# VHH binders against Chemotaxis protein methyltransferase (cheR), part 11

Target 1, 268 residues: Chemotaxis protein methyltransferase (cheR), of Halobacterium salinarum (b0r4j5)
Amino acid sequence: MTDFQTLLEFIETETGFATSYYDESYLDRRVSARMRRRGVEEYAGYLTLLEEDDDDERAELLDTLSVNVTEFFRDEKVWTALRDVLLELADTVRSIDIWSAACADGREPYSLAMLALDAGLDPRNVSILATDIDEDALARARAGRYESTRTADISDQLGFLDNPQEYVDREGDRAFVVNDRVKDLVTFERHDLITGDPKSGFDLVACRNVCIYIDKQYKLPILDTVSKSLREGGHLVLGQTETLPGEVKERFEAEDPRIRIYSRVADT

## First folded at step 4 (VHH)

Design b12 (framework vhh_8fcz_2)
Fold by ESMFold2-Fast, scan of step 4:
Structure b12 (fold): chain B 268 residues (1-268), chain A 121 residues (1-121)
Amino acid sequence: as target 1 above (268 residues)
Amino acid sequence: QVQLVESGGGLVQPGGSLRLSCAASGFTFSNYYMNWVRQPPGKGLEWVSGISYDSGDTTYADSVEGRFTIIRDNDKKMVYLQMTSLKTEDTAVYYCAKYDRWGDSEYFDYEGQGTQVTVSS
């Protein structure tokens, strides 16, 4: 066993973070970022630091490992297409049920909620379930407070909407808080896409930029689970660099697969 | 003190080639995924290409796939971008980025100063 694998076993055993689910290159980049911050260059030295829990390093590492980076309206061309999907759903179903799977800190489900409101949909007829395995991420999502950084301008991201000021409140120069009208459309719940109970009956499922972090052996089970959660004619949206594996592809059709929005077809 | 120093940009005609270089210092280079990103005049950052710490995985934006090649040399702490069949649309300042947010094309923690590539007839 390598020192790196020993470190990953320690993290999973002591913190409950499922390192075995994740791609090793992803984990190495995240762990290496913490090691650099703490001034250690070898995995064995970092393991010692985690064993001692020096300066709450376990909590710092978990925050780093748990951050699936998202932004509001990630890949704008997809959100342009999703507006059309939401309008079509508003014409065909009485209430739209959406599942934002692996929602991280809530930027994706709030983007969906804001898009629905901005498109003129009745908020009483839109319900978004947002789930993630990371309870700390869900706590941040429920708070709905986001801050611009050097590399991410929240104001620019929200500029995708016609009336962003209707959905967020500004706090100083860099902070934005999602308002209660938007929050009222979203319910946050802890759920494990690999081992958790199956879901069903959704009109739209977003499972975006999740499988790029996950070890290959879990990608098919995850996509099978989210595929089965859709009703016939429901829509699945994946990340721009993600594709449907052959094993589930026959359940879906896409007008333009480059935008990664798929329609669930009738079983034959 | 993380430093990324890009070089190799210049003026080239459509169909031409350039090789960009990035010299890294201040961190354990062999432990990090490295990226090239670009910023066309008046536009936001666009991700171009990425390479894993061991060169086992390389990825490219659709717009450059087949034309650009990313290479790294861990002993020299260098990452390179070999560009061929350049188009006017490739005109941008090119940045070497150590900090990516895995799969993000618009959202990098970069510390390089950039190198200007101009493709014009």
Scores: ipSAE 0.000, ipTM 0.173, lowest interface PAE 14.1, mean pLDDT 81

Design b13 (framework vhh_8fcz_2)
Fold by ESMFold2-Fast, scan of step 4:
Structure b13 (fold): chain B 268 residues (1-268), chain A 121 residues (1-121)
Amino acid sequence: as target 1 above (268 residues)
Amino acid sequence: QVQLVESGGGLVQPGGSLRLSCAASGFTFSNYYMNWVRQPPGKGLEWVSGISYDSGDTTYADSVEGRFTIIRDNDKKMVYLQMTSLKTEDTAVYYCATYDSWGSEQYFDYEGQGTQVTVSS
């Protein structure tokens, strides 16, 4: 009899997707969606489909397990506040170093780059490191090509900016390509927030909508890692439904707790 | 399998109150941030409110802040939405959701049939 844990071990071993990092209920939810689509009711039957890679099921499952549904300027209130943060940083530091942690397909780091340019910051003084564990997501991010769907209009999302046409090239009615002016601010690299080497000295770290999908045992290690990557007075921005665990919370002050932007206080 | 079953909707006059309930099963409820979302007639989904797994943090859409209260009971695996000072604009089917997107309907992963709230005289 195949149980859920056996299935998850197979997925991690054969595809490289780190199922052990994710909340088991989240994984079961996503796996169950694929099982329903394939008309399979038991884990053993689904395991057979994955073993045979029937109709490219491994790729379909990975797409389902990956949180790849994101948007430019997600949660506009946050981006309005981030504009103020970037302007404050431009007044206080010569060079602004930003880390977009778990950047997925690049919409977040490109939103940060476009926001900085749209706010009138000197691109020579802004550097964005964007990292993710998923090599396929990083490949899409480096390409910087995005398409509108019936339910997600990229043109509407980019309307947050004063001059969106300065940052993207339009291909037909639905496709947009981030131009070199924006790409030049962003460096993409693979990094594992749980086991990877630590980072330091950032003025702003975005770690948004990541912890809601990962197992709770990894939330503290991840948030500890990103908190330690910030200088004193640096800013951390989380997703709207994410909170700082008690041990990490003592290192931060909230400028606006509703929008999840925090300032790092001195280590004690 | 994850299941969310909403209840408590009905017809209420403007200024009235209703309490919606969501019964969760098939996942470790106490590990999840829970949300209420709604779909007014002829419109898309709107996020309404969210609550952290430990009830230490709650958030609300501007349109409902001060009028709605979200609460959860981890022992009973329930999330509730206490609605007061209801307006005709609050008329919608209400869903509870396991995941969020904060401003984009396609990002919510919701289950169940929802519960209809109608505010009219």
Scores: ipSAE 0.000, ipTM 0.231, lowest interface PAE 12.6, mean pLDDT 81

Design b14 (framework vhh_8fcz_2)
Fold by ESMFold2-Fast, scan of step 4:
Structure b14 (fold): chain B 268 residues (1-268), chain A 121 residues (1-121)
Amino acid sequence: as target 1 above (268 residues)
Amino acid sequence: QVQLVESGGGLVQPGGSLRLSCAASGFTFSNYYMNWVRQPPGKGLEWVSGISYDSGDTTYADSVEGRFTIIRDNDKKMVYLQMTSLKTEDTAVYYCATYDRSGWEDYFDYEGQGTQVTVSS
């Protein structure tokens, strides 16, 4: 009946999610998981649920497809090392420009902002640009409201900081709102890492966990764009299971290969 | 048709060792990143360890690094978790999952029924 490509075209057209950029096997796994949850075996049946938006299925699917929905301070060893990077940058540049690429709902850029404040950096000298292709994720990021679930304890995640109460306001037992002190460091914009305008001059770029889900043909363009956005001596941090392809690797030296932090050494 | 079957759990004393196994079927095992996650009694899911399709990269949660080793055998379609120096805090149901580390809190593809590990004196 309805083929998988027709379903993906519907999703992209109706939700704005760029299914064409993603690995088809990844998308098939995610869609199949939602189909199983809804008790549907055929793509045509699932398309009907999405068309009708039955029980908010579009929102459920997008949540399942949102590869950058992560936790605050994911991989705490990385954030311990990033604190040292931020302190070094504070000593070497007048103003620190950071790019959180594919920031999803804002947990990564807010983690960066909180880390900078917690390390004692002057907020007037730190600017974080956070970008994502998903407008709904950016809307959630701007709101800065997060809820603990049975599997994700935000209070525990924020325990990485010395003074988490300085940066978030608690609403009851489960909800946390990032305060204006933190929000003032972050600007959210829509940006497509594949086709969007190039960026430059950043001291630190975080591009974590996006390339593992993106179709192979787009991985090199994404990492090329990100590498060219850094100044000489700037830092790149990737996800723990991500590696630099050979075509880009020679532009960087590893700060710590286990935590995927790299320094930009040449413009090639 | 996709199945992950965990085994190897049991009762062990603190300081002991166990080897957990996960048998995979119904998908191209050698193309997937594999993970171990656990759920202690009365707590949420905790990611434990991950291994790339070619065993070139392994990652571990801070709480288990140096004590646990993740291994895979693509010919047998198996992933293992070698656990040493076990602590009472390691008591949990352990699950095999194909989801990347970065999504462990909210979602897992092809997670199995789990295997119970109890560490007690």
Scores: ipSAE 0.000, ipTM 0.218, lowest interface PAE 12.9, mean pLDDT 80

Design b16 (from a2 with G103S S104G D107E; framework vhh_8fcz_2)
Fold by ESMFold2-Fast, scan of step 4:
Structure b16 (fold): chain B 268 residues (1-268), chain A 122 residues (1-122)
Amino acid sequence: as target 1 above (268 residues)
Amino acid sequence: QVQLVESGGGLVQPGGSLRLSCAASGFTFSNYYMNWVRQPPGKGLEWVSGISYDSGDTTYADSVEGRFTIIRDNDKKMVYLQMTSLKTEDTAVYYCATYDRWSGEYEYFDYEGQGTQVTVSS
């Protein structure tokens, strides 16, 4: 057993994070980033820090391993297209059911909620389920409080909307709190995309930038699960660098292949 | 495997200019924020500058505002840092960094590569 494998076994055993689900290169990058932050060059030395839980390092590492980079309205051209999808759904179904799968700290499901409201949809007819495996990320999502950083300006990100001031309250210079009007559309719940059961009947599933972190053997199970969770004619949106594997590709047709929005077709 | 390879550092006199380059591979470059961070001798890491995936937003530390310019070329998968009016306090190892984790409560950077040494001295 290598020192790196010993370290990964420790992480899984002590934190419950399923290191075996993730791409080994991704895990190595994440662990190495924490090691550099802590001034440690060897895996064995970092394992010692984790065993001692020095400066809450286990919590910091777990958060680093389990949180994906996310922004409000990430990849604006996708959100322009999603506005049209939501308006079409509003004309087609009485109630729109959306699933934001692997929602991290909530920026994606809140973006969906704000987009629906900003497009003029009736909030009584929009329901968003947001799920993630990381309980700490879900706690942050439920709080709905976000701070601008030196490299991520939330005010700029929210400028995608026509009326951003209607959806967030400012606290001081850098902090934004999603208001109850937006929060009321979203329900947060823990769900494991690899081992959990498929859901059903969704009109739109967002599963964006998940498969780029996951070991390739789990990509088909994940996409099979989200595929089965859509109704016929429902829409799937993936991350810009993600594609449908051949095994599930026949279940979908591209609304716009450059945007990674797909429609679920009837089984032939 | 994510690789970030920095180059362009060297010895320069105060008031001089230097252009740093970062070549990215192993990930979809156009989807990620890119940053320059530096580590002066005997000090911790300092964030220097950032650029959004579409170049629509650029930010700078107060200490370099007006002197440094960050640029990206998504076709070439490159990030550049154009440095002008260099000062002795700009002496540091410069790293190209991306963050693949951001929570709103704090930032975290993935550092890849060995960095490039910039020494400003007469």
Scores: ipSAE 0.000, ipTM 0.225, lowest interface PAE 12.2, mean pLDDT 81

Design b18 (from a2 with W102Y G103S S104G Y106W; framework vhh_8fcz_2)
Fold by ESMFold2-Fast, scan of step 4:
Structure b18 (fold): chain B 268 residues (1-268), chain A 122 residues (1-122)
Amino acid sequence: as target 1 above (268 residues)
Amino acid sequence: QVQLVESGGGLVQPGGSLRLSCAASGFTFSNYYMNWVRQPPGKGLEWVSGISYDSGDTTYADSVEGRFTIIRDNDKKMVYLQMTSLKTEDTAVYYCATYDRYSGEWDYFDYEGQGTQVTVSS
């Protein structure tokens, strides 16, 4: 066992964060970023800071490890195409069922809800299930409160919509709260994409920017799970840098491979 | 000890060509999706291109489609960005990243890599 492995075992044991699910290179990058900010050069020294929870370092590390690299309408060209997908679904099914898998703090499922409303869809006919393994992320998602930072301007992100003021309420100069009209379309629950059961019958599944952080052995099980959760003719949207493995690729055809939107063509 | 080292930038006239290189070490290179991202002066990071671990899939931003080509050599643990028909708006610091288009921002500044400067100017 290395000092780094000792550190990862401590994190998993003491915080419940499943370090074993993640790519070791990714974990090392995130841990090293925190070590640099705390001015420590050795894993043993950083472990001491975590054991003491010095200046709430456990919370800072967990925030760093949980990614939090998400924004409203991430990759705008994808959302332009998703608007057309939603309009097409409104013409072909009575009720649209969407699954936002690994939704983090809720920006993706709320983007989907706002897009549907902004496109003129009847909210009674749109249902979004949003799931994540991280209970803290789900708590933030349910609250639906977001703040602009130096690196992320929420007002700019929401400018993708025609009528953003219909969907969020401002709190002061930099905070936004998703209103009940949008929240009413979304249900949040815990789900583990690695060990959990597939769902079924969804018209659209969003599983974006998840597999890139996960150990490669889990990527096929994750994609198999979301694939089985779609009805025939349903749509899957992945992250911009994510691809379908050969074992799953046969089940899909690409609507636009550059934006990673796929149509489900086989059941078995 | 993960390291990404970019090189190949320089000053070039509009319409010119450059090839950028990224040398990777400290991880199993052939298992990772690789990206190029850039930061123009006074602007945020912009994703440019990506390539799957087996070179089976490549993707490009609309602004560079048809002009840039991403290539990888798993034996040499290298990623390249072949840039042609360069425009003044391509002026930026170029970084390679191992994950999402933005994953290199905090990872890159915490690890090896300074990016490589590309200046397109007459």
Scores: ipSAE 0.000, ipTM 0.221, lowest interface PAE 11.6, mean pLDDT 82

Design b19 (from a2 with D100E R101P D107E; framework vhh_8fcz_2)
Fold by ESMFold2-Fast, scan of step 4:
Structure b19 (fold): chain B 268 residues (1-268), chain A 122 residues (1-122)
Amino acid sequence: as target 1 above (268 residues)
Amino acid sequence: QVQLVESGGGLVQPGGSLRLSCAASGFTFSNYYMNWVRQPPGKGLEWVSGISYDSGDTTYADSVEGRFTIIRDNDKKMVYLQMTSLKTEDTAVYYCATYEPWGSEYEYFDYEGQGTQVTVSS
């Protein structure tokens, strides 16, 4: 085993972060960023810092490894198309069930909730389940408090909506809190997309920007799980650079290949 | 260590053709979705085209669809962008890229090469 693999085993064993699920180049980039910050050039030296939990380095590393770099209405053209999907679902089903898989800190499921409300859907008829493997991300999601940074202006992101002021409350110049009207549509639960059971009967599943960080061997299990969680005629939306593997692709029709929205077809 | 090295840029006349190449090393190339992005003078990065790890899916920006073709060769660890019917609006530095967030700030592409300049002019 290499020093890097020893380090990854330590992280998984001691923190519960599933390093074995992630692409090694992704993990190396994130670990190397922390090593540079701490002035350590060798993996063995960095392992010592983690073993001692020097200056709360375990927490700092977990924040760095967690895929919580998201934005509201990520890839706006997708959300324009999703508005049409939600309106079509409102005409065809009594209650819309949505699953936001690997929801991170909640920006995606809250975007879905806000989009539904902004489109004029009855909140009693929309239910969003949001899941992630990371309990800390879920805690932030439940809090629903977000701050603008120099590279991510939340006000600009929320400008996608017709009436953003109806869904968030401002705290000073940079902070926004999702209000109860939006939160009431979303339930947060822990779920492991790789080892967990499929769900069932969803009208829409969002599984966006997950497979780009995950080791190749887990992409088929993930997409098999989300495909089985959709009803016939339900919709799957992936990230802009993500594609369906051949084994799953025949279960879907592409509504717009550029947008990555797919419809679940009947098994032949 | 991940490296992406672009080549094939140059000066071409409107209506001309050019083939860009990207040589990848330091990662399991066949596992990654690969992209071409460009930066026109005085503008931000613009996504141009993408290709899945198995070449089963290719996507193009509306501005280049029908004129550009993205191809990959996993054995050679290469991505190509075949450009035809070039317009002055295609003038830009072209980058080969793949996605991963990094640092404390979000980046839409984690690995970008040095770029190759394409100038479409008389």
Scores: ipSAE 0.000, ipTM 0.206, lowest interface PAE 12.0, mean pLDDT 82

Design b2 (framework vhh_8fcz_2)
Fold by ESMFold2-Fast, scan of step 4:
Structure b2 (fold): chain B 268 residues (1-268), chain A 121 residues (1-121)
Amino acid sequence: as target 1 above (268 residues)
Amino acid sequence: QVQLVESGGGLVQPGGSLRLSCAASGFTFSNYYMNWVRQPPGKGLEWVSGISYDSGDTTYADSVEGRFTIIRDNDKKMVYLQMTSLKTEDTAVYYCATYDRWGEYDYFDSEGQGTQVTVSS
């Protein structure tokens, strides 16, 4: 057993993060980033920091290991198509149930909530469950406060909406806070897509930009879980660089597969 | 243990061409979206182009569309940027990046040195 493997075993045991399901190079990059920020060069030295939970390092590491969704309305062409999906669902079901899986700091579920409101849907008939493994990310999501950076202009991202000022409040020049009307549509909950219990009954599931960091043998269990969470005729949306494997693809149809929105077909 | 090694930069005259290369190691290259980003002298990072893991989707910044082409070779674990009709405004250090090098906390991993492209007479 190497020092790195000892470290990964400690992380899985103490945080519940299933390190064995992730690409090892991805894990090493994320762990090494934390080590650099803490000024340690050896895995054994970093393990000591984690054992002591010095400066809340376990929480910081778990946040670093979680997949990031980096912007509102990521891949704008998808969100244009999702507006049509939400309008179709509003015509066919009384209450729309949405699951934003691996929601990180909440930008995706809030994008879904804002899209529904901007499309004119009745907020009483839209419910979004947003889940992630990282409690710190969920805490940021619940706070709903975001700042523009050199690589992410939130004002530009929110310009996708007709009236973004109805959904967010500005704090100073760079900070935005999601309004209560938007927050009221979203419930945040801890859930592990790999080891957690499956969910069911959703009309739309978003599982975007998650599988690109997962070892390929575990992508099927994740996609199987989200696929089974959908009602017949419900929709799945993936990240633009993600595709359905053959075993799962037979359960879905897409009018334009380039936008990665799929419809769940009846069981054969 | 991830390593991205950029090469192919140099000095060219306006209207010239260059081909940049990025050699990847330490991860399952064929599973990752790959990007080219650049940093002009005294400015911030600017995204240039991206390519999906299967080459089924390519995207370009408006400033380079029609002049640059992004290509990948999964067997060789390489991504390339073919640059034509170069302008002085294309002068920058060019970096190869994936989401985990680019998107971590909305900043670029500056560990790599990149490859310098200078367009000047």
Scores: ipSAE 0.000, ipTM 0.198, lowest interface PAE 12.4, mean pLDDT 80

Design b20 (from a2 with Y106F F109M Y111V; framework vhh_8fcz_2)
Fold by ESMFold2-Fast, scan of step 4:
Structure b20 (fold): chain B 268 residues (1-268), chain A 122 residues (1-122)
Amino acid sequence: as target 1 above (268 residues)
Amino acid sequence: QVQLVESGGGLVQPGGSLRLSCAASGFTFSNYYMNWVRQPPGKGLEWVSGISYDSGDTTYADSVEGRFTIIRDNDKKMVYLQMTSLKTEDTAVYYCATYDRWGSEFDYMDVEGQGTQVTVSS
């Protein structure tokens, strides 16, 4: 009766989460983690918890299903290289426009904002658009409050910066709030990378750790969309385990492919 | 249910070699990026290497580049990590993971099995 497909259809219908865009095995892994935590072994039992929204299970499941880059300065070697990219852009353009695509709860766009400020860039000349399909993730991003966990120490992550105390306010030992100086550089809005329109004219687009969770048929359209959103000479940064398909790869060059930072070449 | 079973660890001298194996079941293996991550004694998880679903792209942590090679066999649903020139700093429990952000409690508990212990010591 209650199979996994029925459960996924319920989730999409009732929560608005687009389960049809995602790889089914990825979804199964995430749903199974929630089922174990709730002590249920059958899809029918878990569906009952979701129908009743028992102990806010719908919200807990959505947090688990969301494609989240949940660490500041994830893959520090990339951020070292991005600092050089931002300094190069500050010398070549009057205003730097950055798009953080699939920004989740805001740790990536805030990392970009903090990096720019820490590098000495004029905040009046840096604008970051941060987008995600998940309205709850965007609400958390706008709040800009984060807590350390047993396995993720935010203080250690922020130690990448020369002056982290300039950008966050500490609340006790575990909580950090991004201050208004950093928030002022970032605008959050909803955008669907699969069905939404391409953007244009960006100097830097970050689209990290998105395509590995998305069904194969959508990966090329997503990368095509972000590619078209860059100006000539603009930069694309992907996740460390992500690669450019051959069709898109011809539009880009990379000095060190291991860093996953690419430069957009001329359209001719 | 997703299952990942790591094997091939052991005690080895510095400069030695080991091949780790990961047997996957319960999901469409050929559609996923596969990763090796490790946890040194008393430290957090550290990403080691990744391989795309079609083996067209491999990536490595700076600390292991040139010494480790990641390979997959989609027909056998296996991922391997060939380790050479092992250093004492490579001592860790090694895990196979399908998740690109291996550090979350959910993904660590869900996709990583018991792991396989590698000890590099004289």
Scores: ipSAE 0.000, ipTM 0.253, lowest interface PAE 11.7, mean pLDDT 81

Design b21 (framework vhh_8fcz_2)
Fold by ESMFold2-Fast, scan of step 4:
Structure b21 (fold): chain B 268 residues (1-268), chain A 123 residues (1-123)
Amino acid sequence: as target 1 above (268 residues)
Amino acid sequence: QVQLVESGGGLVQPGGSLRLSCAASGFTFSNYYMNWVRQPPGKGLEWVSGISYDSGDTTYADSVEGRFTIIRDNDKKMVYLQMTSLKTEDTAVYYCATYDRWGSEYSDYFDYEGQGTQVTVSS
């Protein structure tokens, strides 16, 4: 038990990964997976491997702790509905401000940027702020370079768009680079959803699949923060398995509760 | 070492029913969130359903909600997927997964390759 807490504190201190924010059982499962691959049974033994950074174990652990099951246009039905949301916003406001909260390696904010362009919106009137606590993820996001794997074909994912070649450049057989046309809509910043400064004035906030990996005590503060960041009539989109707690729910109306898109109503 | 063994697949006609089973070993099963994922022919992995350690929370992909039911038995270390009203689009190899296998779905490496149970829905 003490060794596990010591191990988590070491990971946070040495890698910057905010272990204290995550569900402890989730962390235990991911750390245990690495321990099994390295053939160690005790937390103290694994801590030694991390201290020595034996065979780049710190980097391997961070890859294992990456929970972002992210792809371009994740949950395609949601993106079909988001297209309609963006078109309605374009008729309602002249400048659309979007926040992609916990954006990881950038696939979600780039999907939003590509969707806006594909829908025919004027790029001068769309601004996407993309934030994450993980500086390494933000570095990958800014680079905008992605590779297909055996289980995730980026070309297939981008097939959601009519002309994906307008938004990404191919590098060899498997690599894709998001072009400047798309990158120009997105600003990446480090932000902590728990302790960071509050944000405001957004027309659309995406905060998807964050709360399922975060310790329960932080879920309400996070959802309160993103709720307060929206303008009246703005939209919040959550992950498929995420719901609004009662304390926040009264601030929203669901257009289609099955796809987790909500509209912010006036304060009562 | 984590081991998951899927079974129960087969050939079924549209509108039919099938129950898949997953036998788990090598870890404290009752502490883990369990998932079913599938891979249709020529496509990538698709998450299907999940169940919390205490069965207090179950979640489903939109494509299967109302038709599939996920169940677990912690004493037997088993996860089940009860499938009803099967469609041709449900044809896939079905895999049982924990976070340490499913969370790496976008890497070239996944421990359950070559396991799984084939479900074919056709006339």
Scores: ipSAE 0.000, ipTM 0.218, lowest interface PAE 13.0, mean pLDDT 80

